VHH binders against Iron-regulated protein A (irpA). Designs and how they scored, part 36

Target 1, 312 residues: Iron-regulated protein A (irpA), of Synechococcus elongatus (p12608)
Amino acid sequence: LITNQTIQGFVDQVVVPSYVSVAAGATQLEQALQTYQQAPTAANLEAARQAWRVARDRWEQTECFAFGPADSEGFDGAMDTWPIDRQGLKTAAAQPVEQREDSRKGFHAIEELLFAATEPTLSDRQHLVILATDLTKQAQGLVTRWQQASDQPAYRSVLLSAGSTDSAYPTLNAAGTEIVQGLVDSLSEVASEKIGGPLETQEPDRFESFVSRNTLSDLRNNWTGAWNVYRGQRSDGVAAGSLQQRLQQQHPVIAQQLDQQFATARQALWAIPEPIETNLASPRGKVAVLTAQTAIAAVSDTLERQVLPLVQ
Key: E = the ipSAE of ESMFold2; O = the ipSAE of OpenDDE; V2 = 0.75 times the mean of E and O plus 0.25 times the DockQ between their complexes.

## First folded at step 18 (VHH; framework vhh_8cml_1)

Design z3 (from y1 with Y107W; at its last fold request DockQ between E and O 0.90; V2 from the best seeds 0.86)
Fold by OpenDDE, fold request of step 20:
Order: sequence, then C-alpha cells, then structure tokens
Structure z3 (fold): chain B 312 residues (1-312), chain A 124 residues (1-124)
Amino acid sequence: as target 1 above (312 residues)
Amino acid sequence: EVQLVESGGGLVQPGGSLRLSCAASGFTFDYHAMGWFRQAPGQEREFVALISRYGGSKDYSDSAKGRFTISRDNAKNTVYLQMNSLKPEDTGVYFCAAKRGYKYYPWPSSYDYWGQGTQVTVSS
C-alpha cells in the first residue's frame, strides 16, 4: 500500500509546506504584535488578532503529523500546550521564555493576553512580543529540523529512507504506520477531547481556543490537515501515490467509505453554529456538535480498523 | 491484558526523595502520553506530572514544579517520577495513567488506563 512516492508526497507536499506556512504565520504574528506594541491602536490590535488566527489555523492543520520532532524535541509543547498556567503567565512576564514551562508560552499564552476582555497594558504588549518571538523561533526550528541536517539527519530524510538499514523506519510500512497512526490519533483526539470534553462537561471554557472564539476554526483546520495527509497534498485533487490513491487502487471499498466519511465530517463541522463556544448549550448547537463528533470519530475508526492493519 | 504497575513508593522523611516507576504492558506504550496522578485521603485525584508520547513535552502541577521530574523510556515501556524535597502534603497514593494520542491533559477522565497506585507517605 505504501510506496516511496507515498512517503515523499506526504513529506514534501504536506508536512514540510505546512510547517513552512506555520513559520510564516508566526513571523507575521510577531510583526503584527511589534506594530501593536509601537502603536496600540484598535486597528493594530485587530490586525494582531487576525494574524494570530491565521497562524493558529495553519498550526491546527499539522496536528495529524505531530510525531517526530514536533513531539520528541518539544516543539509541540512549546507552541501549543493547553491549558495554560494563567497565574504563572501573569507572574512570569520577566522570566526568559526559554526557561518557562510550556504552559506559560506558545499560542495559548498569546491568546490569553491578546484576546483579553480589556485592552492589553503596556506590559502585556511587551510580553506579547516576547511570546511571539519565541513562537517564531519554535516554528522555524521545527521547519529546520525537517529540512536540514545537523547533529541529526533531517527528519525528511529519516522518513524518505524508510526501508533502509539505518532508518528509524525499517520498512515502508513502518513509515506508513506512523502516517496512518497520526491520522487515527489526531482525529480521535478531536472527537473525544477537543469536542468531547466540552460536550460532556458542558463547559465551553474547556474548548482550547475559547478566549479567542477560534475553536471551530481549529476543528475545521484539524479536518483539513487530515484531509491533506489523506490526499497527499494541500491543493485540490489527489496526489499520485497518496494514501487515498493507493487505497482507491487496491481497496476501493475502503477508499469510497473514507471519502464519504470525510465528506460527512466536513459537512457536519461546517454546519456547527458560530461560534461553537456560545452554542454548545443550545439545542441546535448540541445536535450539530454531536453530529460532528460522531462523524469525525467514524473517520478515525475506519482508519484504525481498516487501514492501519494494511500497513502493519 | 493492559497493565500499569507502579513501584518505588514508601515512607520518607520531609526533605527526602523517592523515585517512582511505572511498568506498562498490554498496549503500545509509545502511542500513549503518560502521567502521574495522586490522591490524598478525602481529596480528588489530581495530576502531578505529564509527559508526551515521545517525551519531548512535560507538564507539572504547581506543587510539583521544581521538585519533581517525569521521564520515560519507551524501550522499557516505563515512565518515572523523580520526587525530591518531599513534603508532608505530598502524602497520598500515586497512580500511573496512560492516554492514547500525542497530547496530555490534566483531567483524569482523559486517560484510558490506570495503575493500582503506590503509597507515598512523607512524615517526620
């Protein structure tokens, strides 16, 4: 099922470009926050908030491949730990960011300050720039780790060398397992934790992007990220050698099922009333959120039960 | 059968140290984020330390920060908790927990598997 072309498409058309886009978004956010720091106008505040949303949306498209450096080298924690330590964040403004715990930096730390109910203070604006600078550093570091060799081989090369004796992936299927497992786990997480937690507890503040009211965008981008991996590219269509194409060729029934389930999940996610944070308790909102949860879980289940065994 | 077996607990004086271990079996260890939780008498179970699937990210409770260190060895299917500068308020049953996925959460309800726990008593 998995070929070198599959892995190459996954890495070069999805993973690396996605992380590059995250780094670019982080850079733009940093610039916007610098501008806001220098000139704290309403327009500049809104521009910074928009920049955060763009960067965040791009990051959420990377959730299904958080394996490798993102996890093992701490980039994911540094960038996207949730929930944050709100008290610690307020008291540690002067602490070097590199010395901070993950719960006191990253996207959600920026979110807490940038989307506060009251206008950020001078100290907050300064803190935001520091946080954004670190976020950019982490994002760029992650890109570098994938693209460039140093004391360790570029992670791109690690995946592309699957099946070689010295590779961390001794077979093509080992790499395939990593890819499929990432899809399974990320979508399951969306269904059970990101949606499931708030839905079960009926606590809207359990949504990760509650402060910014960006949770629904996060979820939609989680879907988009998974869909990109499945298709082997970020643009419209199906990439040659992609998981989707290979399944269409070898297991058309499974491919058809997944295609339909992805579509159903998409429809459900985009049918949720905006914002999800204020609609969780409404009758319409509850039904819509549950529908989306069920649809996403179904995709994950099919991947786990029908696709994962094909690469193990 | 899924198993999480904690060890290393015991009685220690204030200021002392313990190293807890949790040996996992019956599931794919490196597919799971791991955590240490504790429960004192009459209190709810609370997280102490969390570690991501591949160990690159960690989180600690406020009480644990600066004193405890979580680590894992995926080759040995084991997660550890080094506890230094122990205090009487650290007394309780310590549980190892596993969660499928990349991310960890501070809520016990997020975790799929639990150990039976090991007693830690800090007393003069």
Scores: ipSAE 0.862, ipTM 0.927, lowest interface PAE 0.6, mean pLDDT 96
Fold by ESMFold2, look of step 18:
Structure z3 (fold): chain B 312 residues (1-312), chain A 124 residues (1-124)
Amino acid sequence: as target 1 above (312 residues)
Amino acid sequence: EVQLVESGGGLVQPGGSLRLSCAASGFTFDYHAMGWFRQAPGQEREFVALISRYGGSKDYSDSAKGRFTISRDNAKNTVYLQMNSLKPEDTGVYFCAAKRGYKYYPWPSSYDYWGQGTQVTVSS
């Protein structure tokens, strides 16, 4: 099922452009926070908050391929650890960010200082710039690790060498397994943890981006990221050699089922009214959230039960 | 059959050290985040330390920070907890847990597989 074209498209049309987009968003966020620090107007606060949401949108589209350097070199931890250490974050301003534990930096540390109060303090504004500079460094570092060789090969090259015994992916199926497993795990995470945790506990602050009320956007971007991987590109349509196209050619019944399940999950997820964090309080809102949970889980289940065996 | 088997617990004096190990089998270890949790008598199970699939990200409870270190060796399907400067408050049963995927969380309900636990007793 998985060809060299499949892997190259995944890397060059989805993964690398997505990480480049994240780095650009992080840079824009850093600049907006620098402007806000210099001129702390209401307009600049809102511009900084919007820049955070844009960077967050882009980051959340990468969750289904958070393997390789994103984990092993600590980028995901540095950028996206949650829950954060709220008390430690308050006292961390003097601590060099490079020496901080992950629970005191990244998207959610920025979120706390930028959104939790009606207005950040002067100390918060200074701290936000430090955090955003580090976020930009991490996002750019992740791009570098995928695109450029140094003491380790570019991760693009690791995946494109699939089928060689000197690669982390000694067969095309090994690379295919990584791709499909990422889809399974990301979508399962949305259903079981990101939605399921708050539903089980009935605690709105169990939603990951409760502080900014950005959780529904996160979930929609997780779906979008998975959809882009499945179809092999970030624009509309189906890329040649993509997982979707290969399934349409070789296993059309599975492909038809998956296409429908993705569409149903999208419809359910986009039908949830904002903000998701308050939907737990009403029976109608809870039904909308449960419907989305079930639809997302169905996509993950089909990928795991029917597609994953085809690449193993 | 999935198994997580903890070892390395025991009785230790305050200020002492222990190294816990958890050997995993029956699942693809590399695709799981791992955690150590502990339970004192009459208390709920609480996280101690968490580690991502490749070990690039780690998290610690407030009581563990600075004293405990989680690590993993994916070639050996094993996760470890080095516990230094042990205190009587660290007494409890320590459990190894596994969760499939990229994320880990401090909540026991997030974890799919659990070991039987190993007793750690810190007393003088």
Scores: ipSAE 0.822, ipTM 0.914, lowest interface PAE 1.0, mean pLDDT 93
ESMFold2 (binder alone), look of step 18: mean pLDDT 87; pTM 0.881
OpenDDE, look of step 18: ipSAE 0.808; ipTM 0.906
ESMFold2, look of step 19: ipSAE 0.822; ipTM 0.915
ESMFold2 (binder alone), look of step 19: mean pLDDT 87; pTM 0.880
OpenDDE, look of step 19: ipSAE 0.830; ipTM 0.914
ESMFold2, fold request of step 20: ipSAE 0.812, 0.820, 0.810; ipTM 0.912, 0.913, 0.908
ESMFold2 (binder alone), fold request of step 20: mean pLDDT 88, 88, 88; pTM 0.890, 0.888, 0.890
OpenDDE, fold request of step 20: ipSAE 0.860, 0.860; ipTM 0.926, 0.926

Design z4 (from w5 with S30D T58K; at its last read DockQ between E and O 0.93; V2 from the best seeds 0.87)
Fold by OpenDDE, fold request of step 20:
Structure z4 (fold): chain B 312 residues (1-312), chain A 124 residues (1-124)
Amino acid sequence: as target 1 above (312 residues)
Amino acid sequence: EVQLVESGGGLVQPGGSLRLSCAASGFTFDWYAMGWFRQAPGQEREFVALISRSGGSKDYSDSAKGRFTISRDNAKNTVYLQMNSLKPEDTGVYFCAAKRGYKYYPYPASYDYWGQGTQVTVSS
């Protein structure tokens, strides 16, 4: 099922471009926050908030491949730890960001200050710039680890060497397992935790992007990220040698089922009333959220039960 | 069969140290974030320390920060909790827990598998 072409497409058309886009988004956010810090106008605040949303959306598309350096070198923790330490964040302004715990930096730390009910203070604006600068550094570092060799080989090379002697992935299927497991875990996380937690507890503040009211966008971008991995590219269509194409060729029944389930999940996610944070308690909102949860879980289950065994 | 078996608990004096171990079997260990939780009598179970799949990210409760260290050895399917400068308020049953996926959460309900727990008693 998995070929060198599959892995190459995954890495070069999805993973690396996605992380590059995250770094670009982080850079733009940093610039916007610098602008806001220098000129704290309503327009500049809104611009910074939009920049955060853009960068956040791009990041949420990467959750299917949080393996490798994102995990092992702590980039994921530094960029996207949730929940944040709200009390600690308030007192951490003078602490070097490199020494901070993950719960006191990253996307959600920026979110807490940038989307506060009250306008950010001078201190907050300064803190935001520090946080954004670190976020950019982390994002760029992650890109570098995938693209460039240093003390360690570029992680791109690690995956592309699958099946070669002394490779961390001794077979193509080992790499395939990594890819499919990433899909399974990411979508399961969305269904069980990101949606499931708030839905079960009926606590809207359990949504990760509750402060910014950006949770629904996060979830939709989680779907998009998974869809990109499945298709082997970020643009419309199906990439040659992709997981989707290979399944269509070798296991058309599974492919058809999975394609339909992805579509159903998409439809459900986009049918949720905006914003999800304020609609969770409404009859319409509850039904819509549950529908989406069920649909996303179904995708994950099919991947786990029908696709994962094909690469093991 | 999935198993998480904690060990290393016991009775210690205030200021003492313990090293807890949790041996995992019956599932793909390196696919799971791991955590240590504790439960004192009459209290809710609370997280103590969390660690990501590869160990690259860690999180600690406020009470654990600076005193406890979580680590894991995926080759041995084991997660550890080094506890230093123990206090009487650290007394409780300590549980090892596993959560599939890239993220860990401080919520017990998020975890898929649990150990039977090991008693830690800090008393003079």
Scores: ipSAE 0.889, ipTM 0.939, lowest interface PAE 0.5, mean pLDDT 96
Fold by ESMFold2, fold request of step 20:
Structure z4 (fold): chain B 312 residues (1-312), chain A 124 residues (1-124)
Amino acid sequence: as target 1 above (312 residues)
Amino acid sequence: EVQLVESGGGLVQPGGSLRLSCAASGFTFDWYAMGWFRQAPGQEREFVALISRSGGSKDYSDSAKGRFTISRDNAKNTVYLQMNSLKPEDTGVYFCAAKRGYKYYPYPASYDYWGQGTQVTVSS
C-alpha cells in the first residue's frame, strides 16, 4: 500500500510545509509580543492574542506526526507540554528559559500569561517575550532537524530512505506504520483525552486550551492535520500516491468508509458551538460534543482496525 | 498478554537512593509513553514522572523534581526511575503505567496498562 511517492508526499507536501508554517507563526507571535511589550495598548494585546491563535492553529495541525525529532529531541515537550506548572511559571520570570522544565514554557505557558488575566502585568509582558523567543527557537529548530543534516541526517532523508535494510524504516511498510499509527493515536487522543477528559470530569479547565477558549480550534486543527496526512497534501484534492489514493485503488471499501467517517467527524466538530469550554453546561452543547467525540473515535477505530494491519 | 513488572523497591533510610525498573511485554513498547505513579496507604494514586515514547520529553511532579530521574531503554523494553535523596513522604507503592501515543498526562485514567507495583519504604 505504501510507496516511495506516498512517503515523499507525506514529508514534502505535509510535514515540512507544516513545520515551516509553525515557525512562521511563532516568529509572528514573537514580534507581536515584542510590540506589545514596547507599547502595551489594547490593540497590541489583541494582536498578540490573535498571533498566538494563529501559531497555535498551525502547531495543532502537526500533532499526528510528532515522531522523530519532535519527540527524541524534546521539541514537542518544549513547545506543547500541558498541564503547565502555573505556580512555578509565575515565580520563574527571571529564570533562563533554557534551564526550565517543559511545564514552564511553550504554547500553554504563553497562553497562561497572555489570556488568564484581562491584561498581562509589566512582568508578564517581559516574560512573554522570553517565552515567545524560545518558542520560535524550538519551532525553527524542528524545521532544521527535518531539512538539514548535522551529527544526524535530516529526518526527511531518514524517511526517504525507507526500504533500505539499514534505515530506521527498513521497509516501506515500516514508514507506513509510523504514518498510520500517528493518525490513529492523534485522533484517539482527541476523542479520549481532549474531549473525553472534560466530559468525564465535567470540569471545563480539563479542556486543553481552556484559558484562551481555543480548544475547539485545536480540535478542528487536529482533524485538519489528520485529513492532510490522509490526503497527502495541505491543499484541496487528493495527492498522487497519498494514503487516500492508494486506499481508493487497493481497498476501495475501506477508503469509502474512511472518507465518509472523516466527513462525518468534520461536520460534527464544526457543529459544536464556540467556545467548546462552555458546552458542558447545556444539554445541546453536551450532545454536540458527544456526537463529535463518537465521530472522531470512529475514524481512529477504522484506521487502527482496518488500515494499520495493511502496513504492518 | 500485556505485562508491566516493577522491581527495585525496598526499605531505605532517609537520604538514600533506589532505582526502580519496569519490564514491559505483550505490546509494542516503542509506541507508548510511560509513567511512574505512587500511592500511599489511604490516598489516591499520584503521578511521579512521565516520559515520551523515545525519551526525549519528560515531566516530574513537584515532589520528584531535582531528586528523581525517569529514563527508558527501548531496546530492553524497560523504563526506570532513579530516586535520590529519599524522604519519608516518598513511601508508597510505585506503579509503572503505559499509554499509547505521543502525549502523556499526569492523570491515572489516561493510562492503558498498569503494573502491580513495588513497595518503597523510607524509614529509620
Scores: ipSAE 0.828, ipTM 0.917, lowest interface PAE 1.0, mean pLDDT 94
ESMFold2, look of step 18: ipSAE 0.776; ipTM 0.896
ESMFold2 (binder alone), look of step 18: mean pLDDT 87; pTM 0.881
OpenDDE, look of step 18: ipSAE 0.832; ipTM 0.912
ESMFold2, look of step 19: ipSAE 0.793; ipTM 0.904
ESMFold2 (binder alone), look of step 19: mean pLDDT 87; pTM 0.881
OpenDDE, look of step 19: ipSAE 0.850; ipTM 0.920
ESMFold2, fold request of step 20: ipSAE 0.787, 0.812; ipTM 0.899, 0.911
ESMFold2 (binder alone), fold request of step 20: mean pLDDT 88, 88, 88; pTM 0.895, 0.892, 0.896
OpenDDE, fold request of step 20: ipSAE 0.882, 0.885; ipTM 0.936, 0.938
ESMFold2, last read: ipSAE 0.801, 0.825, 0.823; ipTM 0.906, 0.917, 0.916
ESMFold2 (binder alone), last read: mean pLDDT 88, 88, 89; pTM 0.892, 0.891, 0.896
OpenDDE, last read: ipSAE 0.883, 0.881, 0.472; ipTM 0.937, 0.936, 0.753

## First folded at step 19 (VHH; framework vhh_8cml_1)

Design k1 (from z4 with Y107W; at its last read DockQ between E and O 0.95; V2 from the best seeds 0.89)
Fold by ESMFold2, fold request of step 20:
Structure k1 (fold): chain B 312 residues (1-312), chain A 124 residues (1-124)
Amino acid sequence: as target 1 above (312 residues)
Amino acid sequence: EVQLVESGGGLVQPGGSLRLSCAASGFTFDWYAMGWFRQAPGQEREFVALISRSGGSKDYSDSAKGRFTISRDNAKNTVYLQMNSLKPEDTGVYFCAAKRGYKYYPWPASYDYWGQGTQVTVSS
């Protein structure tokens, strides 16, 4: 099922462009926060908040491929740890960011200082720039680890060497397993934890981006990231050699089921009223959330039960 | 059959050290984030330390920071907790837990597999 073209498309059409997009978003957020710190107007605050949402959107499309350097070199932890240590963050402004635990930096630390109050304080504005500079460094570092060799090979090269017995992916199926497992686990995480946790606990702050009311956007971007991996590109259409195309050719019943399940999950996610965080107790909102949960779980279940065995 | 088997607990004096181990079997260890949780008598189970699939990211409770270190060895399917500067309030049963995927959380309900626990007792 998995070919060299499949792996190259995954890396070159989805993963690398996605991380480049994240780094660009993080840079724009840093610039917006610098501008806001220097000129703390309502317009500059809104621009900084929008820049955070844009960077967050881009990051959330990368959730299903958080393997490799994102994990092993701590980029995901540094950028996206949640929950944060809210009290420790409050006192951490004097602590160099290089010395901080992951729970005191990253997207959600920035979210807290930028969105929790009507207006960040002077100290918050100074702290936000420090956090955004680190976020940019991490996002750029992740791009570098995928694209550039140094004391370690570029991770692009690691994946493109799949099938060499000396590589981390000694067979094409080993790379395929990583790709499909990422889809399974990311979508399962959306259903069971990102949606399921708040439903089970009845606690609105169990929604990941509760503070900014951005959780529904996060979930929609998680779906989009998985969809892009499945079809092998970020633009409309189906990439040659993609998982979707290979399944259409070799296992058309599975492909038809997955295509429909992705579409059903999208429809359900986009039917949830904004913001998801205020509709937990609403009968209409809860039905919409449960419908999306079930639809997303179905995609993950089909990938796990029917596709994953094809790459193992 | 999934198994998580903790070892290394015992009785120790304040200021002492212990190293806990958790041997995993019956699932593909490399796909799982891992955690250590503890429970004192009459109290809720609370997170102590969490570690990502490859060990590249870690998180610690306030009480563990600076004193405890979580680590893992995927070749041995084992996760460890090095506990230094132990205090009487560290007394309790320590549980190993596993959750599949890239993310880990401080909530026990997020974890699908649990060990039976190992007792740690720090003299008063």
Scores: ipSAE 0.860, ipTM 0.929, lowest interface PAE 0.8, mean pLDDT 94
Fold by OpenDDE, fold request of step 20:
Structure k1 (fold): chain B 312 residues (1-312), chain A 124 residues (1-124)
Amino acid sequence: as target 1 above (312 residues)
Amino acid sequence: EVQLVESGGGLVQPGGSLRLSCAASGFTFDWYAMGWFRQAPGQEREFVALISRSGGSKDYSDSAKGRFTISRDNAKNTVYLQMNSLKPEDTGVYFCAAKRGYKYYPWPASYDYWGQGTQVTVSS
């Protein structure tokens, strides 16, 4: 099922471009926050908030491949730990970000200050710049680890060497397992935790991007990220040698089912009334959220039960 | 069968140290974030320390920070908790827990598998 072409497409058409996009988004956010810090106008505040949303959306498309450097070298923790330590964040403004707990930096730390009910203070604006600068550093570091060799090989080369002697992935299927497992886990996380937690507890503040009211965007971008991995590219269509194409060729029944389930999940996610944070308790909102949860879980289950065994 | 087996608990004096181990079997260990939780009598179960799949990220409760260290050895399917400078308030049953995926959370309900627990008693 998995070929060198599959892995190459995954890495070069999805993973690396996605992380590059995140780094670019982080850079723009940093610039916007610098502008806001220098000139704290309503327009500049809104521009910074939009920049955060853009960068956040791009990051949420990467959750299905948080393996490798994102995890092993702590980039994911530094960029996207949740929940944050709100109390600690308020007192940590002078602490070097490199020394901070992950719960006191990253996307959600920025979110907490940038989307506060009251306008950010001078201190907050300065803190935001520090946080954004670190976020950019982390994002760029992650890109570098995938693209460039240093004390260790570029992670791109690690995956592309699957099946070769001394490779961390001794077979193509080992790499395939990594890819499919990432899809399974990412979508399961969306269904059981990101949606499931707030839904079960009926606590809207358990939504990950509650402060910014950006949770629904996060979830939709989680779907998009998974869809991109499945298709082997970020643009419309199906990439040659992709997981989707290979399944269509070798296991058309599974492919058809999975394609339909992805579509159903997409439809359900986009049918949730905005924002999800204020509609969780409404009759319409509850039904929509449950529908989406069920649909996303179904995708994950199919991947786990029918696709994962094909690469093991 | 999925199993998480904790060991290393016991009775220690205040200021003492313990090293807990949790041996995992019956599932793909390196697919799971791991955590240590504790439960004192009459109290809710609370997280103590969390560690990501590869060990690249860690999180500690406020009470654990500076005193406890979580680590894991994926080759041995084991997660550890080094506990130093123990206090009477650290007394409780310590549980090992596993959560599938890239993220860990402080909520017990988020975790898929649990050990039977090991008793830690800190008393003079």
Scores: ipSAE 0.893, ipTM 0.941, lowest interface PAE 0.5, mean pLDDT 96
ESMFold2, look of step 19: ipSAE 0.831; ipTM 0.918
ESMFold2 (binder alone), look of step 19: mean pLDDT 88; pTM 0.887
OpenDDE, look of step 19: ipSAE 0.847; ipTM 0.919
ESMFold2, fold request of step 20: ipSAE 0.852, 0.856; ipTM 0.927, 0.928
ESMFold2 (binder alone), fold request of step 20: mean pLDDT 88, 89, 88; pTM 0.894, 0.896, 0.896
OpenDDE, fold request of step 20: ipSAE 0.888, 0.890; ipTM 0.938, 0.940
ESMFold2, last read: ipSAE 0.848, 0.844, 0.849; ipTM 0.926, 0.923, 0.925
ESMFold2 (binder alone), last read: mean pLDDT 88, 88, 89; pTM 0.894, 0.895, 0.898
OpenDDE, last read: ipSAE 0.889, 0.888, 0.886; ipTM 0.940, 0.938, 0.938

